VH-VL binders against q8ixk2r445to577. Designs and how they scored, part 374

Target 1, 133 residues: q8ixk2r445to577
Amino acid sequence: FFGMLQNKGLTDYCFDYNPPDENQIVGHQVILYLCHGMGQNQFFEYTSQKEIRYNTHQPEGCIAVEAGMDTLIMHLCEETAPENQKFILQEDGSLFHEQSKKCVQAARKESSDSFVPLLRDCTNSDHQKWFFK
Short names: E, the ipSAE of ESMFold2; O, the ipSAE of OpenDDE; V2, 0.75 times the mean of E and O plus 0.25 times the DockQ between their complexes.

## First folded at step 20 (VH-VL)

Design rr3 (framework fv_cosibelimab; at its last look DockQ between E and O 0.84; V2 from the best seeds 0.78)
Fold by ESMFold2, look of step 20:
Structure rr3 (fold): chain C 133 residues (1-133), chain A 121 residues (1-121), chain B 112 residues (1-112)
Amino acid sequence: as target 1 above (133 residues)
Amino acid sequence: EVQLVQSGAEVKKPGSSVKVSCKASGGTFSRWAISWVRQAPGQGLEWMGVIIPYFGTANYAQKFQGRVTITADESTSTAYMELSSLRSEDTAVYYCAKSRYYGRSGHFDYWGQGTLVTVSS
Amino acid sequence: NFMLTQPHSVSESPGKTVTISCTRSSGSIAYHYVQWYQQRPGSAPTTVIYEDNQRPSGVPDRFSGSIDSSSNSASLTISGLKTEDEADYYCQSYDHSTKGWVFGGGTKLTVL
């Protein structure tokens, strides 16, 4: 799958990546923003290795969750996907992070009007359902 | 250093077309968002549209939809804006501008020098 | 789509502080970043504030930006006003309904 990774519950919001320096993509948090459909900073690929790849940069970025954290952070992709970069897009739309055994949920940043994807205990919430468009 | 260098001034007749070029250097042109913005004499800035060359995606302001075409040539790192069916009201300075991202963080951090297009009979 | 309304002109003496407003007509100004551009006569615009309150390298720290959600407006504030600050100033924000950008009408700043 590839394209905009959209949330079912938080309608018209997509994975979005805006590192402060366009030449240094590692180590910053993935956010959610209104889907624009132009590709670029909202264009992601879901691979056979269960990676979510950021396709606007070489070398490519892969979304990861660092040990003990709940935030989705950009790492460089590796030849063999590390466990912290593996996500299972289930048939019900849930996005399951294998290593942590948690699901990706659209969430409002605390005390903010901004939205981010975070790991949470898996539920049936539409805020934990995702699809590519 | 990022630079955007535009083609020279043009004088056009009503009903014709103009194609303005914007040559980019100093970065990864194919992944940039290249917008066109115009400014009629004594008037403000008006966004016309955008292209992201790598994705081949373009979007146009409603006012210009049907008359403007924005294209890019990745091999020469050059964006083009073509405006057809010219009228005297299209007399303006036309700017290209680059942003790193689209949507949320899409500020125009580099601008071309501008191209004066004069439409007169 | 929305409009960004700026005063047509403002003036102030050197050394003083001026504030230029930018009011969004519909939708919340707080949900989309506001940029500010300076344009001197005969020149292309240049960024003085991006992402509401961020200053590009090389822009003096006497330029600042702010957002007031209650009035649905952004402000550009220039302190310690200098004659070189005399220019036109434009605000800009993203319009999700068109997936494009909107500029304010512009404000002519005169330093008397």
Scores: ipSAE 0.616, ipTM 0.867, lowest interface PAE 1.6, mean pLDDT 91
Fold by OpenDDE, look of step 20:
Structure rr3 (fold): chain C 133 residues (1-133), chain A 121 residues (1-121), chain B 112 residues (1-112)
Amino acid sequence: as target 1 above (133 residues)
Amino acid sequence: EVQLVQSGAEVKKPGSSVKVSCKASGGTFSRWAISWVRQAPGQGLEWMGVIIPYFGTANYAQKFQGRVTITADESTSTAYMELSSLRSEDTAVYYCAKSRYYGRSGHFDYWGQGTLVTVSS
Amino acid sequence: NFMLTQPHSVSESPGKTVTISCTRSSGSIAYHYVQWYQQRPGSAPTTVIYEDNQRPSGVPDRFSGSIDSSSNSASLTISGLKTEDEADYYCQSYDHSTKGWVFGGGTKLTVL
């Protein structure tokens, strides 16, 4: 699966990544923003290694969850996907992070009109449902 | 350092077409979005459209839909803007502009030097 | 769709502080970043502020940006005004509906 990774509950919002340095793409948080369908910052791929890869430029970035964190951070993809980069996009649309055993949920950023994907306990909320478009 | 170098001034007749080029250097062209912005004499800036060369995706301001075509050649790191059915009102300086990000955080951090297109009978 | 409205012109003496406003007609100014560009006569625009209040390298700290949610406007403030600051200034913001960008009408800053 590839393209925009869109949230069901938070209508018209997609995974979005904007590193401050175009030549250093890792280490920053993945956010949510209105889907534009133009690729680039909103282009992701779910791989057979259960990675969520960002924008197929080399070196490729993969979404990771760092220890003790609930945010999604961009890391470099590895030849063998590390445990903190493994997600299961389930048939029901839930995006499950294997290591934390939590689900990715669209959430409002505190004191902001912005949104971010956060790890939360898995529920049946549409805000935890995702699909590629 | 990133540079955008545009093609030279054009003089065109009404009804004709013009194609302006914008050659990029000093960075990774494939990571960018390239927009075209024009400015009529004594007027403000007007966004015309954008292309994301790596994906080949383009979008245009409604005002120019059907009349403007923006393309890009990654092998030469060059973006193009073609405007057809030219009118006198199209007389303007046309700029290409680079943005790292497409969306709300997108800003044009580098600009071409501009290309004057004069449409006159 | 939205519009960005700027004053046509502003003027101030050297050493003083000037503020240029940019009012968004619809949508939250707080949620949509505003960029500011400086354009001197005969030159291409250059970025002086991006993402509301960030300065590119080389832009002096005399330039600052701010957002006022109550008036749904952004402001460019130039302190310690210098003659070289005389230029046209444009605000810009993203339009989700058009998947493009919108510029303000521009403001001519005259240094008296």
Scores: ipSAE 0.892, ipTM 0.951, lowest interface PAE 0.6, mean pLDDT 96
ESMFold2 (binder alone), look of step 20: mean pLDDT 93; pTM 0.948

Design rr4 (framework fv_cosibelimab; at its last look DockQ between E and O 0.75; V2 from the best seeds 0.68)
Fold by OpenDDE, look of step 20:
Structure rr4 (fold): chain C 133 residues (1-133), chain A 121 residues (1-121), chain B 112 residues (1-112)
Amino acid sequence: as target 1 above (133 residues)
Amino acid sequence: EVQLVQSGAEVKKPGSSVKVSCKASGGTFSRWAISWVRQAPGQGLEWMGVIIPYFGTANYAQKFQGRVTITADESTSTAYMELSSLRSEDTAVYYCAKSRYYGRSGAFDYWGQGTLVTVSS
Amino acid sequence: NFMLTQPHSVSESPGKTVTISCTRSSGSIAYHYVQWYQQRPGSAPTTVIYEDNQRPSGVPDRFSGSIDSSSNSASLTISGLKTEDEADYYCQSYDHSTKGWVFGGGTKLTVL
C-alpha cells in the first residue's frame, strides 16, 4: 500500500512529515495534517517488511518508535527492518506497533490546534483506524 | 547555494501565450515544490500555482484554472509556467519560488529574479 | 478560503521598533504557519521569516515573527530600524482548502 495514510476518525487528516532540514530527514516527529494529495510530505508506503516508509527519495526514511516514547519518529530504513519500525496494518484499519503492542491513534497535540499520531492502548476507536488513499 | 534563474522579459499580444522558465541549481530539485507568483505593477504578490517535480503533481489558483500550466523537467532542473489567452491585466513580473515542502511548511525560501511579461496591443 | 490583512503602510525613524500585523480572516493562525517576505524597490522578494518565527540564514536578528492567537494575527517586528529596511513586506500562509498559498496585501515600510 502507498499514498496518503489517512485517519478514519479524524476526517481528512493524513500522516505528514516535514523535517526542518530537507537534506537530513531523520530524527523528527511525524504529524497529522489535512490531506492534500500532492505527494511529497504526505507520501508513505507500507512494505512487506511491515515498515512505513516515507517518501521515495534516498536515503529512505522509516517510521520508528523510540524506547519509552509514544510518538512516531523518522529513522533511516535498514536492510532488515528493526523491531521498533515494524507495524501491522490490520484489515480493520488498525495500525499496530509490534514492539510496544500499542496502536497508532490520531490525537490532538497538547496546547495546540495541531494533531499527531500517538501510540495508545488498542481500542475500536475510529481514531485508531487508518487507510491508504 | 540554491539559485533560481528565470528566462528574460517577454512582450506579448493579447490572446497569445507566454512560457516562462525557472532553472534551479544548488540543491535537489526533485525534493522541492516550485510555485509561481506574479506581481502587477504597483500591486501585491499573487500566488498562481505550484508543482512538485518529482511527483509531477501540480495545483493552481482558481483564478488561473484552465489558463495556466505549470510543468517541470527534472533532467534540467527547470520549471515552466505557461499562461495562455493573455490579457493586458496579465502584465506583471512573474516569479518562481521554491518551497521545502508542500502545505503548512510552505515558506518560499528562494525566489527567482522575476520575469517581466508585458501584454499590449 | 481566507484572507490575510495587513496595514497599507507603516513608518518609523531609524533605530526604533516597528511592527507589521497580518490578520487571518478565518482558520487558526496558530495552526497554519505564517511567512514574511521583504521586497525592496525594484527587487524580488526575499524571505525574512518562515514558520512564524524562524529566521533564514543571513537575516539579522532585528527581524522577528510572532503569533497572537487571540487576535488571529501574525506580526513582523523589526527592531533597530535601518534605512535598508525600507521595503514592502508581505505575509503568507497556506490555504488547505485551495491547496495553495495566500499573500497579504503587503505593507510599505518607510524609514523616516
Scores: ipSAE 0.716, ipTM 0.917, lowest interface PAE 0.8, mean pLDDT 95
Fold by ESMFold2, look of step 20:
Structure rr4 (fold): chain C 133 residues (1-133), chain A 121 residues (1-121), chain B 112 residues (1-112)
Amino acid sequence: as target 1 above (133 residues)
Amino acid sequence: EVQLVQSGAEVKKPGSSVKVSCKASGGTFSRWAISWVRQAPGQGLEWMGVIIPYFGTANYAQKFQGRVTITADESTSTAYMELSSLRSEDTAVYYCAKSRYYGRSGAFDYWGQGTLVTVSS
Amino acid sequence: NFMLTQPHSVSESPGKTVTISCTRSSGSIAYHYVQWYQQRPGSAPTTVIYEDNQRPSGVPDRFSGSIDSSSNSASLTISGLKTEDEADYYCQSYDHSTKGWVFGGGTKLTVL
């Protein structure tokens, strides 16, 4: 799958990536923002290795969660996907992070009115349901 | 370094069309968001539209819908803006600009030098 | 589908501080980043502030940007004014309803 990765519960919000330097994509947090449909910083690919790739830059970025953290950050993709970069997009739309055994949820960023994807205990919430368009 | 070099000044009659080019260097042109912005004499900046060549996406300001066409040639790393049915109020400097990101963060961090288009009868 | 309103002109003496406002007519200014551009006569615009308050390399730290959510406005502040700061200044932000960008009307800064 590739395109916009959208949230079912937080309607019209997509994975969005805006690193401070467009040429240095590693180490910054993925956010959620209103879907614009133009590609670029909202264009992601879900691969057969269960990666979520940011394809707007070469070399590509892959979304990861570092040990003990709940935030989704950008790492460089590797030939074989590391465990912290593997996400299972399930039939019911849940996005399961294998290493942590948690699901990606749309959440309000504590200090602002903005939204981010975070790892949380898996539930049936529509805020944990995702799809590509 | 990123550089945007535009075609030269043009003088046009009302009712004609103009096509301005913007040649890019120093990066991955196909994945860039290239906007066109104009500025009439003594007036402010006005966004006209954008193209992102690799994703095949374009968007135009409502004011110019139906008169503007923005295209790109990836083989030459060149974007084009064509404005048709020219009127004297279309006299302006036309800029191309590369934005950082689409949507929330949209700094135009590289600008072409501008192309003066004069429309007179 | 909104407007960004700037004062038409401002003036101040060298060495002093000036603030240029940019007020958004609808929707929260804090939700969408604001950029500021400087344009000297005969030149293309250049970025002096991006993402509300960030300076590109080469822009002196006497240029600063801020957001005031209560007035739904952004501000560009230039301290220690120099005659080279005399220029037109534009704010800019994203309009999701049109999926395009909006510029403020521009402010002519005169340093006397």
Scores: ipSAE 0.597, ipTM 0.858, lowest interface PAE 1.6, mean pLDDT 91
ESMFold2 (binder alone), look of step 20: mean pLDDT 92; pTM 0.943

Design rr5 (framework fv_cosibelimab; at its last look DockQ between E and O 0.88; V2 from the best seeds 0.80)
Fold by OpenDDE, look of step 20:
Structure rr5 (fold): chain C 133 residues (1-133), chain A 121 residues (1-121), chain B 112 residues (1-112)
Amino acid sequence: as target 1 above (133 residues)
Amino acid sequence: EVQLVQSGAEVKKPGSSVKVSCKASGGTFSRWAISWVRQAPGQGLEWMGVIIPLFGTANYAQKFQGRVTITADESTSTAYMELSSLRSEDTAVYYCAKSRYYGRSGVFDYWGQGTLVTVSS
Amino acid sequence: NFMLTQPHSVSESPGKTVTISCTRSSGSIAYHYVQWYQQRPGSAPTTVIYEDNQRPSGVPDRFSGSIDSSSNSASLTISGLKTEDEADYYCQSYDHSTKGWVFGGGTKLTVL
C-alpha cells in the first residue's frame, strides 16, 4: 500500500512529514494535515517488512516509536526493520504498533488547532482507522 | 547555497506563447516544490501554479488553468512555465520560487531573479 | 477559498516599531502557517518570516511574526526601523481548497 495515509475519523487528514531541515529528514515528528494528494510530504508506503516508509529521497525514512514516547518519529529505514518501526495495518483499518501494543490515533495537539498521530490504547474509534488513498 | 536562475526577458505578441525556465542549483531539486508567481507592473504577487518534480505532480491556480503548463526536468534541475494565449494583461515579471514542502509548510525560501514578459501588439 | 488582506501602506520613522497586519477571510489563521516576504524596488521577493514566526538565516531579529487567533490575522513587526526596511511586504498562506497558495495584496512600508 502506498500514497496518502488518511484517517477515517478525522476526515480529510493525512500523515504529513515536514522536517525543518530538508537535508536531514530524521528525528522529527510526523503530523497530520489536510490531504493534498500531491505526493512528497504526504507520500507513504506500507512495506512487507511492516514499515511505514516516507518516500521522498534516499536515504529513506521509516516511522518509529521511541522508548517511552507516544509520538511517531522519523528514523532511517534499515535493511532489517527494527521492532520499534513495525506496524500492522489491519483489515479493519487500525494501525497497530507491535512493540508498544498500541494503536495509532488521530488526535488534536494540545493547545493547538493542529493534529498529530499518537499511540493510544486500541479502540474501535474511527480516529484509529487509517487507509491508503 | 540554493540559487534559482531564470531565463531572460521575453517580448511576445498577443495570442502567442511564452516558456520561461528556472534552473536550480545548490541543493536537491527532487526534494522541492517549484512554484511560479507573477507580478504585473505596480501590482502584487500572484501565485500561478506549482510542480513537484519528483512526483511529476502539478497544480495550477484556477485563473490560469488550461492556459499554463508547469513542467520540470530533474536531469537538469530545471523547471518550466509555459503560458499560452498571451494577452496584454499577462505583461508581468514572472518568478520561480522554491519551497521545501507542499501544503502547510509552504514557505518560498528561494526565488529566481524574475523574468519580464511583455505582451504587446 | 480565502483572501489575505493587508493595509495598502504604512509609514514610520527610523528607530520606531511598525506592524503590518494580514487578515485571513476564512479558515483558521492559527493552523495554516503564514509567511512574509520583503520586496525592495526592482528586486525579487525575499523571505523574512516563515511558519508564523520563524526567521531565515540572515534576517535580523528586528523582524518578528505573530498570530492573533481572535482576529484571525497575522502580523509582521519590524522594530528599530531602518531606511533599508523600506519595501513592499507580502503575507502568504496555503489554501487547501485550491491546493495552492494565496498572497496578500501587499503593504508598502515607507520609512520617513
Scores: ipSAE 0.881, ipTM 0.948, lowest interface PAE 0.6, mean pLDDT 96
Fold by ESMFold2, look of step 20:
Structure rr5 (fold): chain C 133 residues (1-133), chain A 121 residues (1-121), chain B 112 residues (1-112)
Amino acid sequence: as target 1 above (133 residues)
Amino acid sequence: EVQLVQSGAEVKKPGSSVKVSCKASGGTFSRWAISWVRQAPGQGLEWMGVIIPLFGTANYAQKFQGRVTITADESTSTAYMELSSLRSEDTAVYYCAKSRYYGRSGVFDYWGQGTLVTVSS
Amino acid sequence: NFMLTQPHSVSESPGKTVTISCTRSSGSIAYHYVQWYQQRPGSAPTTVIYEDNQRPSGVPDRFSGSIDSSSNSASLTISGLKTEDEADYYCQSYDHSTKGWVFGGGTKLTVL
């Protein structure tokens, strides 16, 4: 329920967070990067409220998707999880965003060696399968 | 304001050990990645290893595996680097440095003043 | 396990522009951010460029960084060169194979 959030299809890639100012974490995009195993910026917790929390900062960050967007960005966590911060990690490994009714997919940015998690129509692709380690 | 203050210069004999301290202030020490970087006289910078105190995770450059130990004491906000089986080529200035993130975006944005370790008989 | 290769020295007159290269021996330079550090004799390094092309607060805008994927290199450019820019400059990047950091060999900039 916590640790590195890894992709099944994009082997050895984890959720990774590197805001420009380490003390102001709101409003920046979550990326995917090679899993380093050291914790810190790749350490996330999946909560009973279905949040994906970034606990390496106080106050904690929670991953969100804004209405009409497909990018995963950091918000501050709230006492009660807002709908745009709720993700269902299903038994088959899919990571379903309740509000948008879409799944989180590992994607390569066009003309880039960078990878990011994006919301896409749910499929059975291994690029939409995630697990904590 | 982040500040890293290191222990004073050391003179050591070959075969002995040295332990350099790095006291941090001005932020949340436990969440930082603290690296040790050395520089032999007239030479370039050489990364030795890192610790992330909150997670108790450490990683070392292959060259120093088996000889270096990096630790942290959260109660004093102090990181330590211990280098054993010293040789004359270990004579160098040893720096501690804080990076913002591990991995891709790990700029060393704050450095200690450096600690000269001289190894001679 | 890669190397970052820099020229050993460069020199230029005040007011002119100098460029210091940093060539990665294997793997793509563009995938892992490059940082640049300035070091004066007897002093600790200080950051002048991070994340390829970003300047920390207090670094003059005459310092700039860039990436050239075709030559697999990064560059530090200093325009309007001043005598206080005379220092050693190091590039740095992450090595996933060791999960550690690599510095370039360093470049001594002489302003004459």
Scores: ipSAE 0.659, ipTM 0.877, lowest interface PAE 1.4, mean pLDDT 92
ESMFold2 (binder alone), look of step 20: mean pLDDT 92; pTM 0.945

Design rr6 (framework fv_cosibelimab; at its last look DockQ between E and O 0.84; V2 from the best seeds 0.80)
Fold by ESMFold2, look of step 20:
Structure rr6 (fold): chain C 133 residues (1-133), chain A 121 residues (1-121), chain B 112 residues (1-112)
Amino acid sequence: as target 1 above (133 residues)
Amino acid sequence: EVQLVQSGAEVKKPGSSVKVSCKASGGTFSRWAISWVRQAPGQGLEWMGVIIPYFGTANYAQKFQGRVTITADESTSTAYMELSSLRSEDTAVYYCAKSRYYGRSGVFDYWGQGTLVTVSS
Amino acid sequence: NFMLTQPHSVSESPGKTVTISCTRSSGSIAYHYVQWYQQRPGSAPTTVIYEDKQRPSGVPDRFSGSIDSSSNSASLTISGLKTEDEADYYCQSYDHSTKGWVFGGGTKLTVL
């Protein structure tokens, strides 16, 4: 799958990536923002290795969650996907992080009017449902 | 270093078309969002539209819909803005500009030098 | 589908402080980043503030940006005014309804 990775519950919001330097993509948090449909910073690919790739940049970025953390951070992709970069996009739309056994949820950033994807205990909430468009 | 270099000034008659070029260097042109912004004499800045070559996506301000076409040639790293059915009020300096990101964080960090288009009979 | 309204002109003496406002007509100004550009006669615009209050490298710290949610406005503040600050200033923000960008009408700053 590829395109805009949208949230079902938080309508009109997509995965969005805006590192401070567009040429230095590693180590920054993925956010959620209003879907614009133009590609670029909202274009992601879900691979057969269970990666969520930001391949608008070369070398490509892959979304990861570092041990003990709940934030989705950009790492460089590797030839064989590391465990912390593996997500299962299930048929019901849930996005399951294998290593942590948690689901990706659209959440309000603490003390903010902005939104981010975070790992949370898996539920049936539409805020944990994702689809490509 | 990122640079945007535009084609030279043009004088056009009403009812004709103009095509302004914007040659990019110093980065990965295909992934850039290249906008066109115009400024009539003594007036403010006016966004016209954008292209992102790699994705083949373009968007135009409603005011210019149907008269403007923005294209790109990846082999020469050049964006083009074509404005048809020219009128005297289209006399302006036309800028190309590169934004960082589409949407929220879309600062125009790099601008071309501008191209004066004069529409007169 | 919104407008960004700026005063047509402002003036102040060298060494003083000036503030240029940018009021958004609909939708919250706090959710969509505001950029500020300086344009000197005969030149292309250059960025002085991005993402509400960030300064590009080389822009003096006497330039600052702020957001006031209660008046739904952004402000560019220039302290310690210098003659070289005399220019036109434009704010800019994203319009999700059109998925494009809107510029304010511009403010001519005169340093007397």
Scores: ipSAE 0.668, ipTM 0.882, lowest interface PAE 1.4, mean pLDDT 91
Fold by OpenDDE, look of step 20:
Structure rr6 (fold): chain C 133 residues (1-133), chain A 121 residues (1-121), chain B 112 residues (1-112)
Amino acid sequence: as target 1 above (133 residues)
Amino acid sequence: EVQLVQSGAEVKKPGSSVKVSCKASGGTFSRWAISWVRQAPGQGLEWMGVIIPYFGTANYAQKFQGRVTITADESTSTAYMELSSLRSEDTAVYYCAKSRYYGRSGVFDYWGQGTLVTVSS
Amino acid sequence: NFMLTQPHSVSESPGKTVTISCTRSSGSIAYHYVQWYQQRPGSAPTTVIYEDKQRPSGVPDRFSGSIDSSSNSASLTISGLKTEDEADYYCQSYDHSTKGWVFGGGTKLTVL
């Protein structure tokens, strides 16, 4: 699966990644923003290694969850996907992080009109449902 | 350092077409979005359209839909803007501008030097 | 679809501080980043502020950006005004409805 990774509950919002340095794509947080469908900063791929890869430029970035964190941070993809980069996009649309045993949920940032994907206990909320478009 | 170098001034007749080029250097062209912005004499900036060369995706301001075509050649790191059915009102300086990202983080951080297009009978 | 409204002109003496406003007609100014561009006479625009308050390398710290949610406006502030600051200034923001960008009408800054 590839393209925009869009949230069901938070309508018209997609995974979005905009690192401050265009030449240094790792180490920053993945956010949610209005879907534009133009590719680039909203283009992601779910791979057979259970990675969520950002864009297709080399070196490729893969979404990771760092220890003790609930945010999605961009790391470099590895030849063998590390445990903290493994996600299961389930048939029901839930995006499950294997290592933390939590689900990715669209959430509002505190004191902000912005949104981010965060790890939360798995529920049946549409805010935890995702699909590629 | 990133640079955008545009083609030279054009003088065109009404009804004709003009194609302006924008050659990029000093960075990774394929990672960018390239927008075209024009400015009529004594007027403000007007966004015309954008292309993401790597994806081949383009979008245009509604005002120019059907009359403007933006293309890009990754092999030469060059973006193009073609405007057809030219009118006197199209007389303006046309700029290409580079953005790191599409969407809200789409700052035009580098601009071409501009290309004057004069449309007159 | 929205508009960005700027004052047509502002003026001030050297050494003083000026503020240029940019009011968004619809949508939250706080959620959609605002960029500011400087255009000196006969020159192409250059970026002076991006993402509301970020300053590109080479832009002096006399230039600052801010957001006021209550008025749904962004502001460009120039302190210690210099003659070289005389230029047109444009605000810009992304328009989701058009998947493009919108510029303000521009503000002519005259240094007296």
Scores: ipSAE 0.901, ipTM 0.953, lowest interface PAE 0.5, mean pLDDT 96
ESMFold2 (binder alone), look of step 20: mean pLDDT 92; pTM 0.947

